# VHH binders against p49116: the designs that were tried, part 261

Target 1, 238 residues: p49116
Amino acid sequence: EGPLLSDTHVTFKLTMPSPMPEYLNVHYICESASRLLFLSMHWARSIPAFQALGQDCNTSLVRACWNELFTLGLAQCAQVMSLSTILAAIVNHLQNSIQEDKLSGDRIKQVMEHIWKLQEFCNSMAKLDIDGYEYAYLKAIVLFSPDHPGLTSTSQIEKFQEKAQMELQDYVQKTYSEDTYRLARILVRLPALRLMSSNITEELFFTGLIGNVSIDSIIPYILKMETAEYNGQITGAS
Below, E stands for the ipSAE of ESMFold2; O stands for the ipSAE of OpenDDE; V2 stands for 0.75 times the mean of E and O plus 0.25 times the DockQ between their complexes.

## First folded at step 18 (VHH)

Design mo6 (framework vhh_7n9e_1; at its last fold request DockQ between E and O 0.97; V2 from the best seeds 0.89)
Fold by OpenDDE, fold request of step 23:
Structure mo6 (fold): chain B 238 residues (1-238), chain A 119 residues (1-119)
Amino acid sequence: as target 1 above (238 residues)
Amino acid sequence: DVQLVESGGGLVQAGGSLRLSCAASGFTFDDYGMYWGRQAPGKGREWVSGISWSSGYTAYASSVKGRFTISRDNAKNTLYLQMNNLKPEDTALYYCATHTPGSWPEDYWGQGTQVTVSS
């Protein structure tokens, strides 16, 4: 049996909206985030093991882990996205809401903490200098997580996750043979993904694009859409 | 096709220095970590050093730590190994290598470059 992923799954190239505005407005942020989301989901869709699970199971998996995949994508594409600048812009936009007393103190704290967690996670990944191969397999490990409620085919999902873990381990061991802790340093970052709220992520990055529609509800459509369709996606506040 | 071509080897006296190069092609170089290995006569392959995609992380075998330096130039798709204070026990065929999903279960490696350190 061959590897879980192929060389094409290692490449993860995000194309940013052009031109970049002088002021990073909500539209730009949402469009950028949407492109990353679509890229991440289409990446998952392209994996043969993922396809083998069937449409219902696939949809359930993505619903369960889209926030983690998206966050890993943010980390991986942080430089191309100018993530720090985007996050700063988000904070600035939030300040307007704060000044207008639209948010409770507790909610403000939650949102700011979430932004901090995102930044810290991405910084931590950058410090580890994670490469395309490692990101690909980390995403696979996250994608093929059998511990989400309501999943079918959990045994098969677990096998795929184990395969991903083993192949990542093999890669790290071969590349950094006498550093026996490299893999652990990488994997220990994954729990941070589970601490991040998908609702807050959705609010920060996707407000104005999906209106009253949730990411959860549009996942089936994203998984069925043509790969090139999201390049022409028009963002609008609703 | 993935190609790795090593160069820079030769004969050097103990205490001398060499700089090895590895020209990579046929894959996205900066998506992968790279490593150097060596094989001495009558011995198996030995890992020497590894470097992450953007050089943010490096690792060395205990036998070469403090003497060898691994580096890379992604713009040139080239991996380097600076070898200082060479010892006779460093005599080996040195090869650069990487692992991609397509190489599974093996790695890609070049033909190697011979390094001979005389006493």
Scores: ipSAE 0.933, ipTM 0.978, lowest interface PAE 0.4, mean pLDDT 93
Fold by ESMFold2, fold request of step 23:
Structure mo6 (fold): chain B 238 residues (1-238), chain A 119 residues (1-119)
Amino acid sequence: as target 1 above (238 residues)
Amino acid sequence: DVQLVESGGGLVQAGGSLRLSCAASGFTFDDYGMYWGRQAPGKGREWVSGISWSSGYTAYASSVKGRFTISRDNAKNTLYLQMNNLKPEDTALYYCATHTPGSWPEDYWGQGTQVTVSS
């Protein structure tokens, strides 16, 4: 009867490790990314519609879309994270890896193309000046995607996605009534998220914290964590 | 409790200017876009202008484009409308508004401030 999300789901505040180191390093990047990942997972888990789908469906949905949610989080928090600076540091690291034979030239090309796509996505979102409401509903549209293979309850997932789309449409049309193109401009950015590789995201942002374990394999654990443990991971406490 | 309080209206001659203000409280102002609407005597509500959370995107009704400028100051939780080259057709009650999940299915609206443009 009420909205899909609440006002608390619009608020999305990432706290960075402090102080920012004099030179960016793998540990700072991984800690920052981990905080964003846990903030994003806590956000998703707290949605009543998500909870209503059951744990098996929850795990399947998040396994399918965690990288899209993470990428939306990167775009939303790009300023707070100094993402441009982080990506520049990663590019420097990749150049050194060429000299040390750590990665094939083909792999480095794939990683550089991914970084370029990520920068382009974040720039396009900044040009649209996407706000907290719009980001929250874009994340909900991505989370409740019925098209991922292997999902159960796809009709219910589709109904939640339609509700998210309707509520985003209502917001954009009310705020910018004579700009009938803003919604379309926002929504056409979403397909780019499916081009982002989970494997490369893990390499760029998570290699220092989780050996070579994929995020996909730990999703069931993350979704079952106690709320206090989430808060510790989000703030880096404990 | 969400409050939107408009001020700055009044009587002005055609061709004149006014600056409207809207003080916002009770919600996280910089998470949302904001907009101005107006209601002329005997007519329905009309959207006037909207602005994104950081002012990077603005939109205007065709009837006011080039004459009105929307702006915001997130440090003061305040929305503004600079109205130049006013016409008698601009006479209306002007209100600021926003939509949050908590306002669903409608929007939060201010009480409005009256603008009257004499010929």
Scores: ipSAE 0.802, ipTM 0.931, lowest interface PAE 0.9, mean pLDDT 89
ESMFold2, look of step 18: ipSAE 0.755; ipTM 0.918
ESMFold2 (binder alone), look of step 18: mean pLDDT 83; pTM 0.837
OpenDDE, look of step 18: ipSAE 0.845; ipTM 0.934
ESMFold2, look of step 22: ipSAE 0.736; ipTM 0.912
ESMFold2 (binder alone), look of step 22: mean pLDDT 83; pTM 0.835
OpenDDE, look of step 22: ipSAE 0.565; ipTM 0.825
ESMFold2, fold request of step 23: ipSAE 0.760, 0.796; ipTM 0.919, 0.930
ESMFold2 (binder alone), fold request of step 23: mean pLDDT 83, 83, 83; pTM 0.831, 0.832, 0.832
OpenDDE, fold request of step 23: ipSAE 0.932, 0.932; ipTM 0.978, 0.978
ESMFold2, fold request of step 28: ipSAE 0.801, 0.802, 0.065; ipTM 0.931, 0.932, 0.596
ESMFold2 (binder alone), fold request of step 28: mean pLDDT 83, 83, 82; pTM 0.834, 0.832, 0.825
OpenDDE, fold request of step 28: ipSAE 0.933, 0.933, 0.933; ipTM 0.978, 0.978, 0.978

Design mo7 (framework vhh_7n9e_1; at its last fold request DockQ between E and O 0.97; V2 from the best seeds 0.89)
Fold by OpenDDE, fold request of step 23:
Order: structure tokens, then sequence, then C-alpha cells
Structure mo7 (fold): chain B 238 residues (1-238), chain A 119 residues (1-119)
């Protein structure tokens, strides 16, 4: 049996909107995030094992893990995105909301903590110097998580997750043979993803573009989006 | 197709130094960790050193730690192995390698470059 992923799944190239503005406005942030989201979803869609689960199960899986997948994407594309700058801009925009007394103290704290968690997670991943292969399989592990409520075909999902884990393990073992702890160091980062609020992530990165539409609600449409449409988003959106 | 071409090997006296190079092509070089292995006469393949995609992490076999340094230049798609204080037991065919999904369950590696350390 072949690998869970192919070489094409290792490649994860995000194209940022051009030109980058001097001031990172909400539109630029949301557009950048949307491109990452679409890239992540279409990445998942392109996996044969994912396709084998059927549309209903696929949609359920993505709904369950899109935030984690997106966060891994942020970490992976942090440099290309200038994520620190984006997060700083988000904080600045948040300050405006604070000044306008639109947020409670508790909410402000939650949002700021979330931003901190995102930054720390990305920093931790950068510190580990995670490569494209490792990211691909980490995303696969996250994607094929059988522990989400309401999933069907959990046995198959678990099988795919195990396959992802094993292939990642083999990769790490072969590349870093005498470092027996690298895999563990990588995997122990995954729980941090579960600490990330999807609602807050959505608010920070997507509110400016989707308005009252939830990521959850648009996932089926993203998954059905034609490649040409996606490419149009990459090249035509500004 | 994936190609790995090693160079820089040769004959050197104990205590000497060599710098190996590995030219990579046919895959996205900076998406993958790379590693050096070696095969001594009459022995199996042995892992020598590994390096992450952006050189932020390196690992070494106990036998070469402190003497060998792995590095890479992603702009040149090249992997390096600086070998200092070479010992006769370092004599081997050295090869660079990587693992991609396309190579599963095996790895890609080149033909290798011979390193011979004389006493």
Amino acid sequence: as target 1 above (238 residues)
Amino acid sequence: DVQLVESGGGLVQAGGSLRLSCAASGFTFDDYGMYWGRQAPGKGREWVSGISWSSGYTAYASSVKGRFTISRDNAKNTLYLQMNNLKPEDTALYYCATHTPGSFPEDYWGQGTQVTVSS
C-alpha cells in the first residue's frame, strides 16, 4: 500500500495578496486568511483517503478541525504571511474596539490570550523547525482525528490517522535516527491546537470578509469550489 | 525525477578534514529534512547526521558528534557535511538522502562519495 500523502501534498504554498499595503487593514488580513483557509481546505480535499470518506464525512471532519488546520497553516506560512505583523495589526484594530467600548474586559482578555497562544504556538513550531513533510503529516493527523463528536466512519478515520502517524514517525526516525525524542517533541505541540477557540479565530481573521456568515457554514461550499475558482481567488483578489 | 549527487570524498590522513557536498534536484528541497549516511566496508548503512529544512535543527550520530557538521544551502539546493578530525573508522561510502512520499517506504539517496581515512 502506498503512502497516505503524495509529494504534491507536501507542497503548501500560500500566495499573499499583492501589493502589501503600508498599513495592514482588515481587508488585507481577512483576504490573507481566506486564502490560507481555502488552501488548507483544498489541500485536505486533494487527499485520496479524504475523498474515500465521502462528502458528508469530509464536511464533518473539516468542520471539526478547520481551526486546527488553519492554525497549523498559520504556523507553516508565518514567515510568508508576516504573521507577527498581522497579529500586531489585529491587536491595533482591537484597540480601536476597546476605545469604542465595544468589548468587555473579559472578552478583551480572551482575545488577547488567544493571540498570545497563536503567536506562541507558531514560535514553538518555528523553534522546532518543522518542515513541509512534517507539517503535511501533522495536518493529516489533525484532519483524520476520530475523537470529534458526531463523526461517521470513525474506524476508517482512525486508520488514516494511524497511517499518518506511522509515516511521520518513519520520516523522523530516518532523518534524525539517534534523536529518539524529536517525534515526541513535535507531537506534544498538537494539544495546543485544541486550546484555540475557533470562534475567536474566526472573529480575528474572517469577520471583515464574511460578515455574519460562519466558517462552519461555508465549508461545504469551499470543499466544492472548483480549482479554477480558487485560482481566481488567488490571482484576482485584492 | 529526484536526483542526489554527492561529491567531495577522497583519501585523507587521520586527523584530516573533508567537506562533502550533495546536489539535490527533482523535488522541493526546502520542504524536507536531509541526512547523511555512510556504509563502511562489510557493514550496513549507518546514519551520520540529519538537518531540518531551514537548518534550525541538527542531529548527529554519537560517533561523529563534535567532529562533523551538517549544513545546507537551500538557495543552491545543496547539502554539506564538514568532516573534521577524521579517523580510520570513518572510512565509508557517504551518501546524502531524503524521504518524500514518492520514495515511500524507501528513501532517495545518491551514488555516494568514497571517503578513505588512512592511519
Scores: ipSAE 0.932, ipTM 0.978, lowest interface PAE 0.4, mean pLDDT 93
Fold by ESMFold2, fold request of step 23:
Structure mo7 (fold): chain B 238 residues (1-238), chain A 119 residues (1-119)
Amino acid sequence: as target 1 above (238 residues)
Amino acid sequence: DVQLVESGGGLVQAGGSLRLSCAASGFTFDDYGMYWGRQAPGKGREWVSGISWSSGYTAYASSVKGRFTISRDNAKNTLYLQMNNLKPEDTALYYCATHTPGSFPEDYWGQGTQVTVSS
């Protein structure tokens, strides 16, 4: 039995919408985030271990972890997305909404706290200089999490997670043999992902969707898409 | 196919310096960390130094720390090892390596370049 992932799963390339607007707006942010979401779902669906779990288990698993995968994607693609600029624009918008008395103070506090957590997570990942192999295996660890309520096949999911952990450990120890702390420093970043709110992620990045559809409701559709349609959604459909 | 080709080895006096190069091809160099290893006569393989994809993280074996510097140039797909204050015990075949899912369960290794340090 070969590795959990292949070389194609290490490559994770996000293509940004063109042209870049002079002023960041809801439509550009939503298109960029949508491309990342579809890239992340395509990545997960293409893993042989994921395919082996069956459609019902696949749907349940992705519903439980899509926000964690998306957040890892944001950290991995923060440079190409200009994520710091996007977050600054959102903060300015929220501050203007306070001055114009358009949003409740409690909601604004929740959103600002989430933005701070996201910035801190992305900065910590950049400080560790996480590479494509490490990101792919961190994504696999969060994808194959048996801890979420309502999952079936949890024994098999746990085995896949253990395999991902072992292969990440092997990589880190081979590449950085006498640095006994790197793996631990990487893994202690993961609990922060469970604190990220799917609801707020949708508000920050997906407010441009037609209607107020939740990501949770479209996951079965996304997972059943043909590969050609994924590529269209990832590159902006044409 | 993956290929790693080392160069820059040779004979040097104790206290001297050498700079090794490793030309990489056949994989996406920027997705992976890289490392140097060495094998001295009559001894097993020894890890020497590793570097992250963008050079923001480096690690060194205790035996070479402070004397060796690992670096990389992603535009040239090349890994380097600057070796200063060389000692006779640094005499070895030096090779560069990486691990990818495609190399599982082993690593990709170069053929190596010989470094000989005389007293």
Scores: ipSAE 0.790, ipTM 0.927, lowest interface PAE 1.0, mean pLDDT 89
ESMFold2, look of step 18: ipSAE 0.715; ipTM 0.905
ESMFold2 (binder alone), look of step 18: mean pLDDT 82; pTM 0.829
OpenDDE, look of step 18: ipSAE 0.847; ipTM 0.934
ESMFold2, fold request of step 23: ipSAE 0.708, 0.741; ipTM 0.905, 0.911
ESMFold2 (binder alone), fold request of step 23: mean pLDDT 82, 82, 83; pTM 0.830, 0.829, 0.835
OpenDDE, fold request of step 23: ipSAE 0.930, 0.932; ipTM 0.977, 0.978

Design mo8 (framework vhh_7n9e_1; at its last look DockQ between E and O 0.01; V2 from the best seeds 0.00; counts 0 for: pae O 12.3 > 2, placed apart)
Fold by ESMFold2, look of step 18:
Structure mo8 (fold): chain B 238 residues (1-238), chain A 119 residues (1-119)
Amino acid sequence: as target 1 above (238 residues)
Amino acid sequence: DVQLVESGGGLVQAGGSLRLSCAASGFEFDDYGMYWGRQAPGKGREWVSGISWSSGYTAYASSVKGRFTISRDNAKNTLYLQMNNLKPEDTALYYCATHTPGSYPEDYWGQGTQVTVSS
């Protein structure tokens, strides 16, 4: 009933930790990433269609797609975050982990290639000049993915995804009428998101390269947490 | 067509140095990350070193860290590997590789250049 997203869902304002340290460390990177994750989860929570699915289904959907939403958020906020500077710092920390023999050779290759694919994804989105409306609909399309294992209400989820796709199509056609192939170019970028590894994202952004953070385990707590409460405690449940 | 052509291999004594080059063509080289791999006879492929498109991000396998240096010259579409203090266990076919829009999900790689380190 009605449009899937309203103009209020287009706003996506990331605020970075202050002050920015002279030397980027794992704490600043993890804080910045945590703010983006929280913003992404609460963006999803704010959507009436998402609310209508119920808390159990909400948790399952977000567990299935959080990395895709996070990656879209990185692309959307790359300039505000100074993502290139953050990735440079992450690579420096990765090299220290290699020196301490904490990563196997195959894992090192996977991690470095993930970083390069992330940079290429963000660059491709920037070159397409994806706007805030387009990002909102792309995030909705990945959020309401009916093909994830273990989901309930799959038929409702599929209908919401189709509605997001239809609204994106209408928006692009109206706003970019002179660019016949814009929708196709945008949509062909989405499959790459499924190939981004959630485990590597956790290693890169949430614990640096020391230990594992299980985002899956804290998602129910993030979804229940009020914005004021999160600002007062940003260390999460893990 | 995407082409990667390695050169600079050869026979070298232990403790010696070699510089490998990889000439790239057929794609926008400065938009993509590059890496070196190697394969010794009878062994699986080993990732050696990687470098981002901007040269800002490099990484090395533990077995070569401190001895090998990866670099790139985007103006010349060329990837390099400076190999110092070579050891017999570095003997392998060395190949450069990348992924491009046309190589997703698989990478493109060259034919390789043989490096043989005598004891």
Scores: ipSAE 0.006, ipTM 0.285, lowest interface PAE 11.9, mean pLDDT 81
Fold by OpenDDE, look of step 18:
Structure mo8 (fold): chain B 238 residues (1-238), chain A 119 residues (1-119)
Amino acid sequence: as target 1 above (238 residues)
Amino acid sequence: DVQLVESGGGLVQAGGSLRLSCAASGFEFDDYGMYWGRQAPGKGREWVSGISWSSGYTAYASSVKGRFTISRDNAKNTLYLQMNNLKPEDTALYYCATHTPGSYPEDYWGQGTQVTVSS
């Protein structure tokens, strides 16, 4: 009946682990990433339309797009996260692995290119000065993507995506009326998200935290996790 | 096994009302969102209305908004669709649907109940 998103869905505040170490270690990176992942999942859960799809479909959707949501989250929270510093630390850790001959040349190239793509994407979003509403709707468009394999209720998902697009269009037209092509500029950034490997993202940001457990496998649990439970996990991991 | 059984359809004059029911079994009803769809002769399946698994959020196709109301009774494992101010263009086979583990690539749906609206 109402809009797909409300003002409550625009809020996306990430709280970083404290204190920040002088040298960012794998644990800090993983914890930070975990918090962002949780925030992203919690955000998705808060959308009534998302709940309308049911838990099983929700799980499938998130499994399909978690990397994209996570990346949008990185871009949105880049300043709070000190993302440039995190990425530098990741590169440094990667260099250590390279020195130990743990990675093939091809793998090194893939990982480095992935990092560069992440940095470039986040920089591009910063240059566009994307606001909270725009991020919310971009995330919604990504979340309600009907074109992932294995999805059910694709017709309903598509309708939600269309609604997200229309509301975003309305918002941009009203808020940025002087910039006729702003909508096009921000939407054209979305394809870049699908060029990024979820496996590499997982390896770079989550390996130290989840061990041999995949993000894919824990998504159902994250989606069922209460905020208090998550906080407990964070405390336990520290 | 997931089972969905629709009922409540029939012949009604334009402007009339019907209440459809969908009895669900074989899965944890309150864990899943539910929706109504319809299929008119010679046309594809059309999404009509959906309801959330937790918050009771409801959504409607633009063609039925303001006329139809979706609801659910988790204690009875039943989904409902109140249809008011029916129009001839609402004539279709109405089915309730959900997705559960193992439903890939298609959702679960019932056999449907026929709704016919005469002018």
Scores: ipSAE 0.000, ipTM 0.247, lowest interface PAE 12.3, mean pLDDT 88
ESMFold2 (binder alone), look of step 18: mean pLDDT 83; pTM 0.840

Design mo9 (framework vhh_7n9e_1; at its last look DockQ between E and O 0.60; V2 from the best seeds 0.00; counts 0 for: pae O 9.4 > 2)
Fold by OpenDDE, look of step 18:
Structure mo9 (fold): chain B 238 residues (1-238), chain A 119 residues (1-119)
Amino acid sequence: as target 1 above (238 residues)
Amino acid sequence: DVQLVESGGGLVQAGGSLRLSCAASGFTFDDYGMYWGRQAPGKGREWVSGISWSSGYTRYASSVKGRFTISRDNAKNTLYLQMNNLKPEDTALYYCATHTPGSYPEDYWGQGTQVTVSS
């Protein structure tokens, strides 16, 4: 009946760890990434439509799309995070691993390509000058994707996705009325998210945190966590 | 609480200039596109100009294009509207605004600042 998103869902403020170290170590990167992950998950949790799907369905949805949500978050928070610097640091750390002969040539290629894809995606979003409303709706469209295997309540999920799309369309039509094809341009960026490996993202941003624990396995705990206490929880548990 | 406070309006002769300001608070200003609207006496609200969050994209109504310039300072949480070559038809209450997600066409807007252009 009401709108899918409210103003509270548009606000997406990431707070970075302070102070920033002189050297961006793995721990800082993981903590920053964890905060973004928690913010993204708790953003999803704050949506009434998401809540209406139930705990099991919610968990399944987030498991299916956490990498896409995280990536959208990276793009949205790229300036605040100094994403370019973080990615450079990640590459440097990867270089050390390469020197230690811990990775195969093929794996190195895959990881480097993934970093490239991430950078390209974020750059493309920056070029489009995506605003907070558009990001919120894009995240909602990604979240309420009915095409993941094993989902229940797919009809309801589809309805929510359609609602997100309609509200985005209305917003873009009003805000960017002079740009007739803006909606199409921003929506065609979504397929790029599906090309990115969640495993590689996990390896790049969360290795210092997780070890042998997967993001998939901790998602239920994140969703049950109180918003006020999510900072440092994953890092502290490692 | 979202707050938008406009200033800079006044009485000006045709052909004159004014610069409006909008002080924003209560939300993450640099995440949001902003726009100016106006309401003339006896008329409905009219969209005037919009700007994206990073100022990379600006838009203008055809009636003000070439005369008005929208800008923003994200560090100061302030939106601006430079109005040049003002015309009597520009007389209106000018307000700054941002959108309410999912509630189109409802928006957040300030109380406005009066601009009066005499012939």
Scores: ipSAE 0.008, ipTM 0.252, lowest interface PAE 9.4, mean pLDDT 87
Fold by ESMFold2, look of step 18:
Structure mo9 (fold): chain B 238 residues (1-238), chain A 119 residues (1-119)
Amino acid sequence: as target 1 above (238 residues)
Amino acid sequence: DVQLVESGGGLVQAGGSLRLSCAASGFTFDDYGMYWGRQAPGKGREWVSGISWSSGYTRYASSVKGRFTISRDNAKNTLYLQMNNLKPEDTALYYCATHTPGSYPEDYWGQGTQVTVSS
């Protein structure tokens, strides 16, 4: 039976495009975000429990949760990405867009609220000093969500989620025995991920994709992509 | 393979200090929280202190709070326990530990380093 994840699933190393440009631009932001997305998708693909569910179920799960996985990745990699600098550049670009009448005031409000929610989520995760084990199991809990419509094998998905929760619980209780509430504090951060709009995430981070293609439409192709170049996400069966 | 090697134990008078070290290898040290435990002769294991991956979060058993300080150096893959104002009841074998998916359902832990506190 064994653990849901292996030790290699805990390591999550993002490499940024080199060099960082003197002025942040849409292309650098999109390349950086694309690397995180690919790393996140190949991380999921490499999990034996995920592989056991089959190709159609895999695509359905990732389509349902890619934005939540991406957002956890942003929080985990915020320092290496210089995320606060990226978000500041995006805010400047949005202010220029309203000056040029390119976006409605209502859309700007929605996008700014989303940026604020993202910043608060990342800050809350940093305050708890979430580690690689905890992030890996939070991602697994999000990935193996049985509640999404249209899923097959929901009983098995639910069992994998429960296993992820149990293994996270065991880690927290052993490592921090005198902190009765750390697990609860970690888990109550997860509902905030459902507040993140995939459409706004695409606008913020992925506007450099050809033809404004939605992430939903490319997920099947990302999951079929060769894994060799994505930082330890190599060993999955396909 | 994962190895945890403790050092720095010894004999010390009550009120004295010791600094324990734990050298870690065989896993990505920075991905995990670490903890110290101890075991007095004829007694069960007792959790002593834990520290998060970046040192931003530390916890202590009530019996050692204020006297012991946990720290880590991620560049050296080393965990530390500074033990001040030692008491005879602190006499124990001290071990560092971590939990990873590869160790589940158990923990990795070292062989320990003996701390003996004389009156």
Scores: ipSAE 0.737, ipTM 0.910, lowest interface PAE 1.3, mean pLDDT 87
ESMFold2 (binder alone), look of step 18: mean pLDDT 82; pTM 0.828

